# VH-VL binders against Uroporphyrinogen-III synthase (hemD), part 2

Target 1, 246 residues: Uroporphyrinogen-III synthase (hemD), of Chlorobaculum parvum (q59335)
Amino acid sequence: MKTVLVTRPKHQAAPFVRELEQYGLSTVVFPTIEIRPVAGWNVPDLTKFAGIFFTSPNSVQFFLKHLLQTAPDELKNLQQTRVWAVGKTTGQDLEKHGVSIEPLPKIADAVNLMADIDPAEIKGQTFLFVRGSLSLGTIPELIAEFGGTCVELTVYENLPPSLEDTQRVKDMLAEGKLDCLSFTSPSTAKNFFEAIGSKELSDSVQIAAIGTTTSGALEKMGIKVDIIPEYFDGPSFAKAIAEALK

## First folded at step 10 (VH-VL)

Design c4 (from a4 with heavy chain S56D F100T, light chain G51Y)
Fold by ESMFold2, look of step 10:
Structure c4 (fold): chain C 246 residues (1-246), chain A 121 residues (1-121), chain B 108 residues (1-108)
Amino acid sequence: as target 1 above (246 residues)
Amino acid sequence: EVQLVESGGGLVQPGGSLRLSCAASGFTFSNYWMSWVRQAPGKGLEWVANIKQDGDYKYYVDSVKGRFTISRDNAKNSLYLQMNSLRAEDTAVYYCARDTLDWYTGYFDYWGQGTLVTVSS
Amino acid sequence: EIVLTQSPGTLSLSPGERATLSCRASQSIDSDYLAWYQQKPGQAPRLLIYYASNRATGIPDRFSGSGSGTDFTLTISRLEPEDFAVYYCQQYYESPRTFGQGTKVEIK
């Protein structure tokens, strides 16, 4: 019977664990993306930016929650500013607040989002990137490459896994007791390998990524991805893992 | 403008069958999970079933498992609920709802006006 | 299954008054996975609030949501004639998704 490591918070992991168990798999829950809001930041004057980037539903949710509490008049400025969202969920959250977004990229990642923007629109302009503490640096790097300036605003940060849980996972890896490591965002993957302190993995350990943004992050870390589902949701991910581990 | 229009409700005897339809417009239907939610007369709301974008996954509340089948036809922008072995407690207004599912759960951001199903002899 | 208990069952108020509606969960709801709906007679529910405190598109600012854990509140700061309706809370923290039994806000 094969064992899958799950990196989502326990309550979000529960239906996934249950479904994997119905496929005859065992699970170990090791959450690596538990988050908290960042305190002490102020909503900037949004009129001074040529555009605003969001790459996560978390960025939108924490930013809008704080904006509506402390500077609700800035919502109209957000509604009048060019806004990019990487993925459908991120864009839908913005649209629910009357924020018009630029067209979504065909592939939901920052590289494809930026590929649709004329570099001449970026040169000499200042942009806001609303991010988490562990968000990828792709947007700021490409803006800088095109001669623009990117102001980064961190609105949430990640909590590290406990040392006790980390040691248990290290022991299971050393003993060959984990057959698959599953990741649902770049943050889940980065936090996992930061916590473990090693990128060395047995050839027998399968790596599952929920989508291309996550697999891309793993590949940049030198980790080969073995499993990607057809659709980027929980049921599709569980199915792809179960099929690969049969 | 997002619109959801249910049809197919009516009076049916216990043990009978009925098929509900929901016509969707104003959004890309194939991008969304869809749900049925019901409300017994004078009572509260109960989630009944949902279905994934491509129809590959279907979930049901326990009280209807084995009796109800949710389905969709993305070419026709239509959602369906086949209800078999109907019982008196299935009497309700049935709403078609757009499901905001992003992992395993979500809320319902758009609702149809509902269609009444009455199960009585 | 998470049970949501709304109180009061009926709230009789006059236009211009503040309405406070309570929703209590049988288990803690992490990440504020709670929504509120308004339902007028003979009509479908309409989404008001999601993530416990975020107003849906087109919802006036007199509607506000608050709370966390097991205790959630919908507040209508100044009741208008169109606000007399039944209000439902709904959790989406775990499956099956469940609704409270409703609070009817009626004119006194």
Scores: ipSAE 0.061, ipTM 0.521, lowest interface PAE 4.5, mean pLDDT 88
Fold by OpenDDE, look of step 10:
Structure c4 (fold): chain C 246 residues (1-246), chain A 121 residues (1-121), chain B 108 residues (1-108)
Amino acid sequence: as target 1 above (246 residues)
Amino acid sequence: EVQLVESGGGLVQPGGSLRLSCAASGFTFSNYWMSWVRQAPGKGLEWVANIKQDGDYKYYVDSVKGRFTISRDNAKNSLYLQMNSLRAEDTAVYYCARDTLDWYTGYFDYWGQGTLVTVSS
Amino acid sequence: EIVLTQSPGTLSLSPGERATLSCRASQSIDSDYLAWYQQKPGQAPRLLIYYASNRATGIPDRFSGSGSGTDFTLTISRLEPEDFAVYYCQQYYESPRTFGQGTKVEIK
């Protein structure tokens, strides 16, 4: 039986584990991040921004949760503001809250998202980037390059795994007990290798990324990605992994 | 305004078959997972099945596996539930619900009025 | 599957009183993947709360959700006549999604 490492946060691991198990795969859950809300931030006047960027479902969840608790009147302003989402899930989550989103990029990454925006629309304008602590700085950088201003709002933070769990995974890798490492975000990839302290993996271990953003992050770290699903969701990801491990 | 309208319910004998339909409007149907949820008379709620946007993935509660088939037609903004080999315990009001899905689980933000299925000899 | 147990089974109160409904999960539900629904006789359920503490659109502020882990609470600060109904909690942490058995809030 093949074994897949699941690096998703604990709250998101269970559904994915079930999906993988349906294909006869064994799983090891190793949350590479613990997600916690950032305290002490206030919802800004959203009418002051020409647009708002979201790059993860977590950013949407934590932002809106806090908004609804502390500044519910701003929801209307959010719904009336131009909003960009990098991924389908992020976009869908926004729409669930009545937020209209701009067209999604064909390739779900920040570079391609920004490439679809006319630089003239960015120049001289102020944008809000709702992010996690480990979010990539691609959007702020490109906004600045285009002559705009980007206000960054960190709404959640990521904590690394415990030393005990990390050692367990290291041991499993050394013993050849893992057949696939699955990553569902750039942050999970980053935190995983930071925790492990090495990028050296056996050739027998396949690397799976849920999408191009995650794949790109891994590649930038010098990690070759072996598996990418057709659709960037849990079921499709599990299917792709199962097929690859046959 | 989001609207979901179920149809196709009725009286059927044990072992019989029935096909439910749900007509959706007021939103981009093809962007959402959709679910069926049922409620036996005087009882609570039970999730029955859901289907991905493109129909490639379908999930069922264990008690209906092999008997029920969920499907959708995005061009017609319609959700379906084919029920075969019906049992008395399948008697319930069947609701069509829009699935606010995270992965393949979520809550239901919009519900239809429901359609009654009665399985009795 | 995750079993949700609601308590009490029936809550008899008068208009203007505070209602406190409990939902306990058989295992921890991280990130508060819990929803609350209201159902009136002959009607479909209506979403009240999602992510344990967020009010759905159009839901009055007298409704509030709280809790984490295994214990969740729905509070109606001041009962209105239209609030007498059955309330269900629902988890979407893992499949299959499951509902509590419901709490009936009835008029005393």
Scores: ipSAE 0.012, ipTM 0.504, lowest interface PAE 9.1, mean pLDDT 90

## First folded at step 12 (VH-VL; from c6 with heavy chain D31N Y32A F100S)

Design e5
Fold by ESMFold2, look of step 14:
Structure e5 (fold): chain C 246 residues (1-246), chain A 121 residues (1-121), chain B 108 residues (1-108)
Amino acid sequence: as target 1 above (246 residues)
Amino acid sequence: EVQLVESGGGLVQPGGSLRLSCAASGFTFSNAWMSWVRQAPGKGLEWVANIKRDGSYKYYVDSVKGRFTISRDNAKNSLYLQMNSLRAEDTAVYYCARDSLDWYTGYFDYWGQGTLVTVSS
Amino acid sequence: EIVLTQSPGTLSLSPGERATLSCRASQSIDSDYLAWYQQKPGQAPRLLIYGASYRATGIPDRFSGSGSGTDFTLTISRLEPEDFAVYYCQQYYDSPRTFGQGTKVEIK
């Protein structure tokens, strides 16, 4: 019996799992595309910070959504505060709201962002870091190392697969127990390989993409796509996978 | 040229019934999932129902479950919506639309011109 | 179900101007599951953008989409007379599929 990995959220996966099961296939559901806002935080008085850090478009989006709904007057304070963004997309989202940003780092990560800041500007100052639940602690650690204070504000949750589920999938790949990895959008594929941490797969593992947009994303990542259905819908996708795994 | 032409709309009293039809041409109808989407006067759009290419799966928005039945006749290139127990809030222009992805998630790449259903006492 | 809130409700502009339309989701969605439609008076909707940023077949390149999470944007870089219409966003991330309430782009 052949086994297919399904990367959709569990509630969206059930119809596809049923289609695969009617072809006699087993499934493992390993969702890769869930993010949600954090409730219960308030927009702080932004005038109390020497600067504010954003490291993700999601942190900007969730912070500004709540700010505009509950404390819209604070937008002017944000516009008057020093703001760092780690990457171009994060910076552009801020600039769309009239927020000037400090120069972007040449390499879009927190280490390079912090390397461009004189430690003397941090000593004795208080900063705000607007983050997701799984964001790395690099910025708070370096601020503390340089004698500053960092207030961390979590505005969204990343819902990655559990460490146990991730290890189970890694073990199944290593043991040859997954015959097909199926992807229904570019994001399901990108997030899967990010979670697993490797693009190296046995030749026996078939890669299925529901359509050309998803297969194009996989090819750009250097992943050869083995299965694309004739028609880009769930039943045709299940059929194409079943025929390929016979 | 893809064409979708709805018919069967009209004025109906609350509790009444109507059957909408959609005639499809310019593509292989039997290869496509199809949807009904409605728009109340002066309001936005609401997805109502969809149906698999062979008719084996049908999905509905909660507000119409048990009252509306989607169906298709692939030999006639036709999509249908049987609407029973009609309510005032069912008043809308009803569009047939070609579904892009499959069973309940997707966008609509082609639309008909719509047929008006008015439910009033 | 996911509620989409569009802003502004009405956008009054002249031909040649840049239009920026916003769509906000009540919960975070993957950008691959957002579409935009144009609806002219007396006509059916027309697909413009799918997957937040991919233009549908035959759509002029002055239309572009962007965004992720809860916030999405449709941009018309230079309005033509035929672009004055109502625009709807639609999510297909979760069931039921839902639309925003629309933004009317009208002649100033």
Scores: ipSAE 0.000, ipTM 0.483, lowest interface PAE 11.4, mean pLDDT 86
Fold by OpenDDE, look of step 14:
Structure e5 (fold): chain C 246 residues (1-246), chain A 121 residues (1-121), chain B 108 residues (1-108)
Amino acid sequence: as target 1 above (246 residues)
Amino acid sequence: EVQLVESGGGLVQPGGSLRLSCAASGFTFSNAWMSWVRQAPGKGLEWVANIKRDGSYKYYVDSVKGRFTISRDNAKNSLYLQMNSLRAEDTAVYYCARDSLDWYTGYFDYWGQGTLVTVSS
Amino acid sequence: EIVLTQSPGTLSLSPGERATLSCRASQSIDSDYLAWYQQKPGQAPRLLIYGASYRATGIPDRFSGSGSGTDFTLTISRLEPEDFAVYYCQQYYDSPRTFGQGTKVEIK
């Protein structure tokens, strides 16, 4: 039986693991990053902001979870505030809470998001950026550049894998117990190899990337990608891996 | 407004076949995973099958595998469930439901009114 | 499959009272992959809560979800007449997706 390493966070890995198992594959879940809520922050007065930015589904999840628990009345204010989301999933998650979002950028990144905003709307205005600990500072920087003020609110943090888990994976690699390493984002790839501390892999280990963006990141790292699915989604990814490992 | 309307339910004999349809409106149908969920009279809910937005993947509960086929026509905003070799235990109201996630598992954010399938001799 | 067990089977309360419904999973559910539905007689289920604690669009704030791991709770802070119905929990952590057997909230 072939074994696939899943680098997604544990809470996000289960569906993919199940999909892989349907093909008779064994899995090892090794979250390259752990996501935890930041404690101790308070929901600010959202009426004081001209707009709010969300750049990840996690930012929405952790922000709204805490909001609903500690300041549920602020949800109305959120629903009445201009809200920008970088990506489709982020936007959809907001909409599920009755939050109207501004049009999504054609390209799901902060630069393109900001490019769609009239600088005149930013100048002299204060915005809230709900972020994770590893979020890029692109939005705050651009807001500042256009003469606005950006308040940053970190609602979750990313933690590296434990030393114990890392060593376990290292041992498995050394022993030839892993047949495929699967990556679902550039960050998972980066974080994995940072944790492992080496880019040297046995030729018997196949590298799988869910899409071209992830593949590109790996290639930039000098890692050859062996598997890319036809469609960049979980089921297709699992299928591609299964076929490659036959 | 999201709307799902089931049709095709009725009375069939054991071993018979029936095809259910679901007409979707109020959202981009081709972007959504879709499911069938059934409810036997006076009983709880049971997920039956779902299908990926482009139809490339289909998943079933074990009890209907090999007998039921889920399909969709995105051009017609329609979801289908072909039910063959029907059994008495398949008697239920069948609901068309929109999957909330772009994944083979998720919750159901919108439901149709349901269509009753009765399998009886 | 993951089995969800709801309790109590029936909850008899009066309007204005607090309702607490439990859903227990046979195994731990990551990321709180749990939803709650309301179903009235002759009607389709309606989504109330997803992700264990997030209200669906249009759902009144008197409905709240909580819990993690194997134990989840739906709370109705103050029952309205229209809240008397059957409530189902549903996990989407693993396939097949499964529902609890339901809790009937009935008027006392």
Scores: ipSAE 0.005, ipTM 0.487, lowest interface PAE 10.7, mean pLDDT 91

## First folded at step 16 (VH-VL; from c4 with light chain N54Y)

Design q2
Fold by ESMFold2, look of step 17:
Structure q2 (fold): chain C 246 residues (1-246), chain A 121 residues (1-121), chain B 108 residues (1-108)
Amino acid sequence: as target 1 above (246 residues)
Amino acid sequence: EVQLVESGGGLVQPGGSLRLSCAASGFTFSNYWMSWVRQAPGKGLEWVANIKQDGDYKYYVDSVKGRFTISRDNAKNSLYLQMNSLRAEDTAVYYCARDTLDWYTGYFDYWGQGTLVTVSS
Amino acid sequence: EIVLTQSPGTLSLSPGERATLSCRASQSIDSDYLAWYQQKPGQAPRLLIYYASYRATGIPDRFSGSGSGTDFTLTISRLEPEDFAVYYCQQYYESPRTFGQGTKVEIK
């Protein structure tokens, strides 16, 4: 009976677990990242900012959900404020809510986003950065270097794996009880190996990645990927894992 | 605006067949899983079937497995349900729905107005 | 299969009143895979709430969802004339995806 570690967020793990079990595989659920809304923040007066930065579709979704629930009149102010998005998906999500965005950077990262902004527009100005708990500090740091002020608003947070569950997984690896580790994003993989504290695995443990972005991240970490499905979805991933573990 | 328009419903005898169609517009059809959901007269809602973006995976509620076949034509922005071996309990309004499934499950964010299927001798 | 039981079956209220609709699952839904829909007579369902508490695009802020585990609630803070309809909860935690039997909100 082959056993697969599932690193999907808890609220999304059940469908994947069910598919793996339909193929006759056992599963252990060890979510290496979960996302939840941050409670207790207030929508600031958006008219006080020279511009607003978003770096994730999650930032947009949690910010707008709370704005529409608690301060819906501020949507007009958001629509009248300069708004930057670091990537295409984040920008499209903003535009779906009637928010005009500044031109996307030629290279979709925070350094290039900030490089396309005239430092004279930053100096002496105050900006809002809508972020997650683990978002990088690049935008606030560059705003400060250019003489501006950046107010950071955390609207979602990431939940790390528990120490007890982490030790259980370590024990299972040492006892040869895990046949496959499955990863659905670079973050699930990164957080797994940081929690385990070692990249050394028995040659008998197979590594599955949902797609090329995840497999690329694993390869850069020095982890050989054994299983990649043809299609980037739950059914294809479960099938590829089941076929490899025969 | 997202629009889903069903057609192909009608009266059919037990054991007969019907093919339902759903014309989609206002969104990139090929980016979404699609579902059929039905509602018997005076009753609640029942999910029936769904299909992956490229059509290579299809899922059905147990009561219709082997009798119904879901399909799609992304070039025509169309979803289909071939219904064979129809039974009286299949009598319902059939809705075309945009399925938010990321993996194997999800909710339905847009619905058509439905087409009535009546199975009666 | 997860059975969703809605209560009350019918809720008779006047415009301006608060409506509280309950949905109970036969098994725990720990990932909040629960949605709420509104259906007016002769019309298709409309999505109101997903992930138990997130309001769908274009839904007025008088609609809110709450709950976890086996007990979920839809609240309409101040009923408008257009809110008199049947409301369904739907779980998408386990196959097959299932709906509650509905709660009819009608004018008193």
Scores: ipSAE 0.016, ipTM 0.461, lowest interface PAE 5.9, mean pLDDT 87
Fold by OpenDDE, look of step 16:
Structure q2 (fold): chain C 246 residues (1-246), chain A 121 residues (1-121), chain B 108 residues (1-108)
Amino acid sequence: as target 1 above (246 residues)
Amino acid sequence: EVQLVESGGGLVQPGGSLRLSCAASGFTFSNYWMSWVRQAPGKGLEWVANIKQDGDYKYYVDSVKGRFTISRDNAKNSLYLQMNSLRAEDTAVYYCARDTLDWYTGYFDYWGQGTLVTVSS
Amino acid sequence: EIVLTQSPGTLSLSPGERATLSCRASQSIDSDYLAWYQQKPGQAPRLLIYYASYRATGIPDRFSGSGSGTDFTLTISRLEPEDFAVYYCQQYYESPRTFGQGTKVEIK
């Protein structure tokens, strides 16, 4: 039986674990990211922004949770502002709160999202980027390049895995007990290799990324990605992994 | 406005077959997982089956496995439930519901009005 | 499967009163994977709360959700005549998705 390492946060791992198990795969959950809300930020005047960017479901959840608790009147402003989302789940979460989103990019990454925006719409305008502590800086960089201003708002932070869990995974890797490492975000990939302290892996271990953004992050780190699903969702990801390990 | 309209319910003998349909409108049907949820008369709610956007993945509650088949036609904005080998315990109002997440699990943000299936001799 | 147990079975109250409904899970689940629904006689269920504490679009602020682990609560701060209905909790943490047996809020 093949074993897959699941690096999603603990609260998000269960559905994916179940999906993998349907294919007869064993799983080890290694939460590379513990997510906590950032304290002390205030909801800005959203009418001052030409648009708002969200790149993760967590950014939406933490932002809106705080907004509803501290500045519920700003929800109307959010609903009246141009909003861009990277990823289907992120977009859906926004829509659930009555927020209209701009068309999703065909490829769910920040580069492709920005490529769909007319640079003339960016120039001279100010945008808000709602992010986590480990979010990529692609959107702010591109906004700046096009002559715009990007205000970044960090609404949640990521914590590394425990030393105990890290050692366990190291031991399993050393013993050849893991057949696939699965990553569902750039942050999970980054945190994993930071925790492990090495990018050297056995050739017998396959690297799986849920999408192009995650794959790109891994490749930038010098890690070859072996598995990418046709669709960037849990079931498709599990299927791709199962087929690769067959 | 999001609308889901079920059809195909009726009276059927035990061991018989029935095919339910759900017509969707007011949203991009092909972007969502879709589910069937049923409710026996005077009883609670029970998830029955769901299907991925492209129809590649289908999941069922254990009690209907091997007997029910969920399917969809995105070009027609339609969801289907083929029910074979029907039993008395399958008697229920069957609801078409829009699923919410990129997983095979989620909550249901929109529901149809349901169609009644009665299995009786 | 995860079993959700709602209590009480029936809650008899008058308009204007506060209603507190409980939903207990047979095992611990993340609070992000719990939803609440309202169902009136002869109607389909309507989504009230998702991720344990977020109100769905169009849901009045008198409805609120809270809880974590195995214990979740739906609160109606001041009952309106239209709020008398059956309420269901639902988990989507694990397959199969399951519902509580429901709590009936009836007029006293």
Scores: ipSAE 0.006, ipTM 0.502, lowest interface PAE 10.3, mean pLDDT 91

